# VH-VL binders against q9m1h8, part 17

Target 1, 233 residues: q9m1h8
Amino acid sequence: MEETMAEEGCCENVESTFDDGTNCISKTEDTGGIESKRFYLARTTAFEMLRDRGYEVNEAELSLTLSEFRSVFGEKPELERLRICVPLRSDPKKKILVVFMGTEPITVKSVRALHIQISNNVGLHAMILVLQSKMNHFAQKALTTFPFTVETFPIEDLLVNITKHIQQPKIEILNKEEKEQLLRKHALEDKQLPYLQEKDSFVRYYGLKKKQVVKITYSKEPVGDFVTYRCII

## First folded at step 4 (VH-VL; framework fv_ecleralimab)

Design S34
Fold by ESMFold2-Fast, scan of step 4:
Structure S34 (fold): chain C 233 residues (1-233), chain A 121 residues (1-121), chain B 107 residues (1-107)
Amino acid sequence: as target 1 above (233 residues)
Amino acid sequence: EVQLVESGGGLVKPGGSLRLSCAASGFTFSNAWMHWVRQAPGKGLEWVGRIKSKTEGGTTDYAAPVKGRFTISRDDSKNTLYLQMNSLKTEDTAVYYCARDYEWEGYFDYWGQGTLVTVSS
Amino acid sequence: SYELTQPLSVSVALGQTARITCSGDNIGSKYVHWYQQKPGQAPVLVIYDDSDRPSGIPERFSGSNSGNTATLTISRAQAGDEADYYCQVWDSSSDYVFGGGTKLTVL
């Protein structure tokens, strides 16, 4: 509970430090379009998120400036050019694809079109859809027809990296064997660990799935390391 | 699409040995944790043992009644699971099922048809 | 050793609701899974993680789990639902544990 409350407070603080025109009244205003800046921020956050999830991300993408982004993608970026496809560091044959969706409502037809578009992408193991519009119930169900996990993020959720401006604890995702050993060692059952909900911003950032356990290590000089565990529900 | 087919069952005398096989198809066998579950005639289901994927250690675990007598192994190149049964007892008489554990979520999403092992003189 | 208790048999009238219980000490701390077994056939997963349904299992099958009792509920019972039903959990000390099974009879 305290852990969830602390994280929520940190997210609110990070959001309040975002330069949205309130704290930059004496700075030169950005001369480019809001649209290109929005895609730039979301794409940069997406790369940072994938890096933090263990994917191989080119350092040039992480250091790309807004001006450089606009030079490459223009003021009205083509959605297909914004896509990200990167391999997992531990297993380069497994790739994740990030797809930026348009402003049109997402329907079953949109999902079927995605199936066709990605049919030749060998090694695809996961997908993220960045949304600019509402997805109806039938479209949401259609996402389960993909042979891998498909996550969705409203583009608004990617405009700021909640981990970037605050000190975060060390996060480790336990594999199934490590979780089983933890439960046996402490004589705990699945639901006896403190939990984090699937909709939690932290859980969504790291792409954690129901029943996974994360090990969180807090490090402070005088007291040393403090370790806690959370199960996703 | 997903299929598990057991074979190797039969009649064996107490103290004898028998090896069961489970041929898997329709999924990436090498990633799956696999189990053996048995059912004595007219009785309920009883877990026998499991083998983890090689990427997660490839280790085996057994129920107390079979520990030291049964050995579970796998051949990922042949998509086949094995149960080597030694020092068989009359109480080992049962239909033996192989079952897939979905990424060790702790449940069995697909089962084979079963193969009967009868231990009797 | 952890134990799960089920009633030996449950009867339900055609079109009515059947409830099959699975009792275990603090079973609500565990995820409960349910299997259907028809005579001469292998078990089939009908509910996993307390209340989730595999693809192909009709919505009239539902589950719950709290405290010391988990329940499999079969609404609008059909003749084809006649089977043995087994609950199952993973336990940190006993590994994989099955209930004794419940024979469902549709009248």
Scores: ipSAE 0.473, ipTM 0.817, lowest interface PAE 2.2, mean pLDDT 85

Design S35
Fold by ESMFold2-Fast, scan of step 4:
Structure S35 (fold): chain C 233 residues (1-233), chain A 122 residues (1-122), chain B 107 residues (1-107)
Amino acid sequence: as target 1 above (233 residues)
Amino acid sequence: EVQLVESGGGLVKPGGSLRLSCAASGFTFSNAWMHWVRQAPGKGLEWVGRIKSKTEGGTTDYAAPVKGRFTISRDDSKNTLYLQMNSLKTEDTAVYYCARDYYGEWDYFDYWGQGTLVTVSS
Amino acid sequence: SYELTQPLSVSVALGQTARITCSGDNIGSKSVHWYQQKPGQAPVLVIYDDSDRPSGIPERFSGSNSGNTATLTISRAQAGDEADYYCQVWDSSSDYVFGGGTKLTVL
């Protein structure tokens, strides 16, 4: 709920955000303060992202304050304890796992270890890796050995929830039936819809895949709402 | 290991009825849109109809030649797809395949059963 | 109703490149999928969304789709590539449409 710029080593984020080289006069000497805040922000964004993707997320997790987070996980959180595993609201047998990776480089050995760690997790249908280091080409290829989609996010991408901008349009993901109805109603073919790139930040946030269609509603008073559709390519 | 196994084919007289089944395993059947595709002996592939997942309406659609005569249904508790064929015609003689159109796949058939032969004699 | 046209047969010499065409009005606006069917067997998806390969399909198989013609290309043809090949699209008015099929013979 409450975190002021005068508390919790906030100045380090200001320096990284603007790349102005300015020293933060209110930063803490405690490296653990920066670490726990970074994990707190990334984990909170991850829960918000999963909620927005249709997963069952506890409201307590979404409302957790930095102080409460530190009370539970400490100043130097144990990575395994940060993991998130939540079911889809529409099908509780399907779960997603979010794994926070350390600062060591991710290798094929790291991916094999992850396979072993999740072997008893029944119903896992997707996974997200939150990265603090680079993955070599072989490690990236090894992610395809999982029987479900594995996404990766640099931790920096999860420090701010891009969807919380108050002026953004309403975005709705069409399911397969809704997409077919749209194409049939307007006598359109798959490739005749305007497109949105896979690398777009909103596409990555919602975990959208090629050929999915999003309905975008812009609200502009007094002229009212207008709707457009985009296909992911 | 995705498997689709058709059964129920056989010889039937014109005007008769027959029910085909397709037993699915190795995937979450309830999420899949399921199709029937047929192939007359020595001829090409012809789409028969489909049934959508229940989460996306569970509705059925049929190719013009079979509309009103064939009914597609599913039993998600048994992981089974059905094709009820009524008022059969000699033109319905074909191998009938069930095919999967998985949730998230748009408009192609990624897995097919081995087929079951339906022969409608004149 | 929407129609796809394929040649009845195509011959290719062992090790050479085979090209199988699928013609349809403005087919380049549609996603084209290709199936391989060997005698007595079920069809197998070999190309989807114009040019993507399923896991297990060799790199020798590729696809393209532009204007009124989609093409399945089989490089370095092998004896085991002998089969019937079918193109397929979804059409907003005709639902699922298959081409008539092309018999590939490897000489």
Scores: ipSAE 0.242, ipTM 0.696, lowest interface PAE 4.0, mean pLDDT 84

Design S36
Fold by ESMFold2-Fast, scan of step 4:
Structure S36 (fold): chain C 233 residues (1-233), chain A 122 residues (1-122), chain B 107 residues (1-107)
Amino acid sequence: as target 1 above (233 residues)
Amino acid sequence: EVQLVESGGGLVKPGGSLRLSCAASGFTFSNAWMHWVRQAPGKGLEWVGRIKSKTEGGTTDYAAPVKGRFTISRDDSKNTLYLQMNSLKTEDTAVYYCARDYDSYWDYFDYWGQGTLVTVSS
Amino acid sequence: SYELTQPLSVSVALGQTARITCSGDNIGSKNVHWYQQKPGQAPVLVIYDDSDRPSGIPERFSGSNSGNTATLTISRAQAGDEADYYCQVWDSSSDYVFGGGTKLTVL
């Protein structure tokens, strides 16, 4: 029994009549351009994601307001200035680079340009490309020429941090020793562990890779703390 | 570019000892689990043993035929893996390969050295 | 001890498809890896995790693993494919286990 009709308690967009998302924004809170706001939201989510993955993130970046962002980057931020490069907390020699891409289609030539730009970046261990346009098939294959994993996220996927409104479990990626001991202790093969697929939003958020085992600790009333393991397939 | 270069092979008499070295370059050696794999002339591949990274316990494991006679060690400051072979037998005659497993997985060997021949004969 | 069995030899005509099997008890529950070894050279990883190819290995190399048999398939065989091929698994009781090797001869 369902008819589409009036509903309870919600703010309606006061500045836009177009299908530009799910945001209730007032002009008193958002006085800049839409472009700077999109970059602000995506960059903030990226920092939160990197923090949650174990990277050393400056707390000032996590608490930056839209107004402060605009004072630093302007209403039309330069893509190069938006880049994030932070070290892993457990091994500061390993760094991740987040690159914001433009609106032009991404081609093999774009990937070659990235190779040149990062050639002097010591300790780069991983890279994330934030996309505003489609990447052709050949460009996607060219990403495999990097000596580390390159992930891609449409900018739209970073405008909201989906994990913020759900109880977040403690995530620990098992190293080789821990994984081997787990398998030996329980006489298990990788394929017999409970699994998570690479396509899962959770797996993508944490940047988990195939065959990694993640230890997930939940704190949940009334059960309290409990532990489960998942192998990425 | 990953490179593994074995050295120290040669002729030894039964009951003798020999130490093999494997010089590694092109990757962070201290993070890698390292292996020795051998191949008798005209025969198949046989795993000899391994050593884990120090951060993951630094422990060693050996195949049954060599357990108690062979010792694997590493010097991370020199990016070098060692195999100390004692109480050598004629059936230890083989080309000995240095191999590493992948950064995230221990169950296969992504890079191998060229091998060094050990001949145990009177 | 866990054991893997391979045929001693397989012959294939130039341009045809070669299939090399690796048999083991419930091998489908294990991850199977394949190495190519040319005369006088070190082994080279050609397939890992049943069916994945390392960078630089041509698409004509493929793998499968189900039940008690894993298979390395080499399509459009070339003279340069002539080599010994070894399958390998890790087992919690036997550690690293290699098959006996298969000599591939290309006509």
Scores: ipSAE 0.519, ipTM 0.819, lowest interface PAE 1.7, mean pLDDT 86

Design S37
Fold by ESMFold2-Fast, scan of step 4:
Structure S37 (fold): chain C 233 residues (1-233), chain A 123 residues (1-123), chain B 107 residues (1-107)
Amino acid sequence: as target 1 above (233 residues)
Amino acid sequence: EVQLVESGGGLVKPGGSLRLSCAASGFTFSNAWMHWVRQAPGKGLEWVGRIKSKTEGGTTDYAAPVKGRFTISRDDSKNTLYLQMNSLKTEDTAVYYCARDYYDSEWDYFDYWGQGTLVTVSS
Amino acid sequence: SYELTQPLSVSVALGQTARITCSGDNIGSKSVHWYQQKPGQAPVLVIYDDSDRPSGIPERFSGSNSGNTATLTISRAQAGDEADYYCQVWDSSSDYVFGGGTKLTVL
C-alpha cells in the first residue's frame, strides 16, 4: 500500500524544464483518485488481455478514459460492479468471469462464498481473480473445487499491459486435432516437445493451460519467419 | 450426471452385420471425441476406433483389425454414437464399450465408459 | 506396433502396499493412464497423466512413470481394491494401446 503516492508525483520531475507546474500540486493531493486509477488500469488491461485471448469485448470498454471510469464507478468503486463477464468469439456459450477481490485475506470461506455467488451464472468455463492480498495455502487448494480453471493475478501485474512494451511473436494455441497432427508428423511423444513454464508472463497473459501446445512465430526484418512449438508445464 | 448407454448387441453369424448405438447424456456431446473399446471374454481391453468432434474435423480412425469393416458415425442432434460392424469374424466376439474423450488439452484417455453391450459372432 | 506388458497377477495383504507395473519401450516419454475393472463392470479411470487422480479416487492411489516402466501404487490396500488393472498410452504410430491387465488379489 505504501507506494501509491510516490509514483504519482507530477511535481517531482525536473522543475527547470517545465513552463507551468502549478496544476500538478492538485493531482498529488488526490489520494482517493489513486484507488480508482489502480482499478481503472487493471480493468483496462484485463479487457485487453481477454480480447487477445479471443473473447468478445465491447469497444467502449477498451476506449474508456479514466474520467469516464470515475463517472461510472466513483472514487471508491464497488468490487462487484467491476466484474467482467464476456463470451468466447468462437463459442458464445463459453464465458469467462473476472472477479476483483478486496484487501481482506482470502480464505476458504471467501472461496466458498464465491461458489455461491456464481452458482446461477451458467456457461462459465474459466475465471480470473484479481488479488489485492496474499492467498494462503488452504484458499489456493479451495480454488481447485471449481469445475473450470481459475487463474489469479496480483493487481500490480495488471497495471501495465506487458505486450505493448516489447515486440511480441505471433502466438497460436493448437487445438486437439492440430496437436495430434504435429505429434504424428514428427513421430513425437507429448514429453518430447520443448517446455514453457506456466509462470512465464506471456503464458499468464494469454491464459495458456498446462499441456496445451503453442505455435510461436518470430518475424525478422531481412530473414523470413521462424516457427517453434512449446508445451506448457 | 454423465451417462453412456450402449445397445444393439446380440448373436450374429460370421460374415454378418450389426449396428451398435451409444446414447449419451449429462454433457455437451457435440464437443466430445468418442471412442469404441472392446473386450473379448476373459481377455483385455482393445481400442476399436474413434470419431472426432465436428468442429475438429469429424474424422474417424480405426484399429488395424477392424479397418475397412467397421464404420463409426455420430448424430449430435440425438446425442448418439454409432458403430456399424460389417463382415463380422469370430474374433470380433466381445463386449463393446463406448467411451468419452472430453477435455480441451487432454485427448488420449477415457474418463467415462458405458456399461457395454455383448456381441457374439458364432455359427 | 507398440506393446505394453503387465504382470498377470499381483497379491497384497490387507493394509499393505500393492505395486502394479506397466513396461514399454521408452514409456517414460509417454503419458500413462490406469483403469480399474471389477467383474461384470465397466472400467473406471483411477489415474491419468502418470500420476493425476480423478475426482473421487482416494489419495492412496498414486502413479509414477520413468524410463521403461510405469507403476500404479495402491497404499493401505482394501478388500474393495480387488480388480483387474489396465495401463494405457497413446502412441503416434499405434494410436491407443492397453496393457494385458493385472489381476490384484487382496488377501
Scores: ipSAE 0.343, ipTM 0.752, lowest interface PAE 3.2, mean pLDDT 85

Design S38
Fold by ESMFold2-Fast, scan of step 4:
Structure S38 (fold): chain C 233 residues (1-233), chain A 122 residues (1-122), chain B 107 residues (1-107)
Amino acid sequence: as target 1 above (233 residues)
Amino acid sequence: EVQLVESGGGLVKPGGSLRLSCAASGFTFSNAWMHWVRQAPGKGLEWVGRIKSKTEGGTTDYAAPVKGRFTISRDDSKNTLYLQMNSLKTEDTAVYYCARDYEWLSDYFDYWGQGTLVTVSS
Amino acid sequence: SYELTQPLSVSVALGQTARITCSGDNIGSKSVHWYQQKPGQAPVLVIYDDSDRPSGIPERFSGSNSGNTATLTISRAQAGDEADYYCQVWDSSSDYVFGGGTKLTVL
């Protein structure tokens, strides 16, 4: 697919190789060193992601070493202790909760239990579930019963921060006014912008939603900055 | 929970003026883009104009038939939207609806008030 | 000025499927929204962004949009579905545009 309304340079691709082979699941679950490292990496990435989304994150959490993490949480971290709850910098009464799920299949009963656990959490406006198991169709549908957006991430997707690539592009989300001005300036309709799919790694990292438009700025040595726009589909 | 209540309609002579109000409740009014939509008796819906949230510039836009005659304003401290109508014409006779454009990516009207009738007649 | 065209009226038998069209030049490139208006009442949003339903709107209501025609489909029509239906788009040159409305009669 070519850019018809914008020029595009080379994309930055983040390579990550994690052996999460089905053949070794039973051995992996019995090794505390591997388990604590996975939670450490995922939690660190989650904090970085929340910071990049505009949440107030304690710098101590971002600088925590693996050995410090293990000193606090142990070889087999307790899931409830791993939870993250932080406010938006722009509106401190709006909070996001990150919940680490166990290895058991997630069912409607699991989701109902979560509803009960968070019922007294004042100001919660979004939630992220970090998954170590598949969620069946009924459990996925049950997530829509929350009064806010609930995102899910397989824990494997949080083992590396994809935005830390050396030549990472700068991503800015356009507000409604900026999007309208862009469409009007170029005499475009809503669906005529170049697109990014919802399953794209950068889209998921920033929590972007369908119809949002992002301004992507690439820095290419020695040429300098190059700007393009994408609509999430 | 979301509620929009229009008021200020009535009978006015051609060339006259009238100010409509829309009282909003049940949501963060200051975040909403607000619109006026009208409907002449027995006719279809017609967009009149809009006002953006102050954080997104607070600018106004108007349909061609009302440009220069109508002014939209908002008072976020009172959660109220206004439509000042000047130089009224008989073709301005309609039920005027206050409509909310709230979701970040919306270009549609998710909640409407009950409407207020404006009759321009001699 | 951008223009949307709807049929003046559509009839459907109780329990059958009604289809209301909204025609516009390259309307498939736009997001189409649908409103239901009953006599003496304010319009109610029934479909947004071509095919999405607001909370509380029955699954019998669905939408599609491609090429030059958008369609509101009402399956298993009920007496309470009698109303005027309006399509609406945003256009970069014309701002907010409504169709002329379609009167649905349930027989």
Scores: ipSAE 0.362, ipTM 0.766, lowest interface PAE 3.2, mean pLDDT 85

Design S39
Fold by ESMFold2-Fast, scan of step 4:
Structure S39 (fold): chain C 233 residues (1-233), chain A 119 residues (1-119), chain B 107 residues (1-107)
Amino acid sequence: as target 1 above (233 residues)
Amino acid sequence: EVQLVESGGGLVKPGGSLRLSCAASGFTFSNAWMHWVRQAPGKGLEWVGRIKSKTEGGTTDYAAPVKGRFTISRDDSKNTLYLQMNSLKTEDTAVYYCARDYEYYFDYWGQGTLVTVSS
Amino acid sequence: SYELTQPLSVSVALGQTARITCSGDNIGSKYVHWYQQKPGQAPVLVIYDDSDRPSGIPERFSGSNSGNTATLTISRAQAGDEADYYCQVWDSSSDYVFGGGTKLTVL
């Protein structure tokens, strides 16, 4: 596999995209415009991310303009109104909830309050918390009390869609069976595959988990398509 | 909570047959890869075989000593795993454990059921 | 077929650190998992993916894996730690492989 070349290109593009978008937003001086624009960008990226993960997303949400967003949510959006709840395309009984958190520190008490707030949400199988504050170790551990996976993203990580600013490779997540066959075919062990860290921006965007293997197909001329495999560690 | 309960063990003569069952509860059984692991009296753990989830092909794999003699199956409607043991040998005498696969390790084990192959 | 080798027995004094090794060719390329088994009981997972602890397993249990040797470390050993310990890997050719087991005696 072309793991070294693929790693360099992917890593450099992701880092450059993230830096440029964040700095641009941080320099805006329109107080109301900053807050509504920040939520607009993060929410739009969240919808794009969920679409790319196989969730059923309304096209109207993906095409929403900043002006339209402001007409619906105002200059200082209410956090509860920003929440996203969409079903998985392959199994509509399974839903994901995206919760926008406030600027106050997130504590075990905050996590307990979330349990109460979502108790009536039938079919919830995953949750994403968009953070504007640090979460201490105890609050992080309390997220394990949910019966499903809970991911967290600093809001800054959603201000730019990293996949829109680089040529998007085709991403295919291998199931356990496909991973096993790949390892057997090439006489490889788990740690002999090239890897991506769990905290990598690309990995987090697609919601990839430790020990999952992804098949990445790059379309580049004149080389044509080339394939690499990455194990998440 | 996750529970696995084996049954069907007992005394059987060499050349005989026996079917073990493992009743699963506390998790979505249909999504899980399941294993049988055995332990001869006073000896170590030995992998017997596994069955994958139906969504991932539902295929079975066996350790060399039991291949061709043992068959693993599952009934997702009953949350039950089975081990059909044929042509039993004295060296098959062991406690048989049902275990759940989680990324190629066994996160939950049943209590085990004793199979004694003796004349 | 792939093989894992463990010492038959290890002794440790109360409050001291026990180290149980699991040796295999290039075992550092694989994830190693550890099980504790007390007499008459089923095995219990105590370490997975080299060094991760399941919920409920004390921090005194830790693991490492590099080169040809993986190690289960039990610090501040307690009487209740006395048990048989098994390492396990998945191998692309041999599937699921267990070590022979190590009897830990707490003196």
Scores: ipSAE 0.500, ipTM 0.824, lowest interface PAE 1.9, mean pLDDT 86

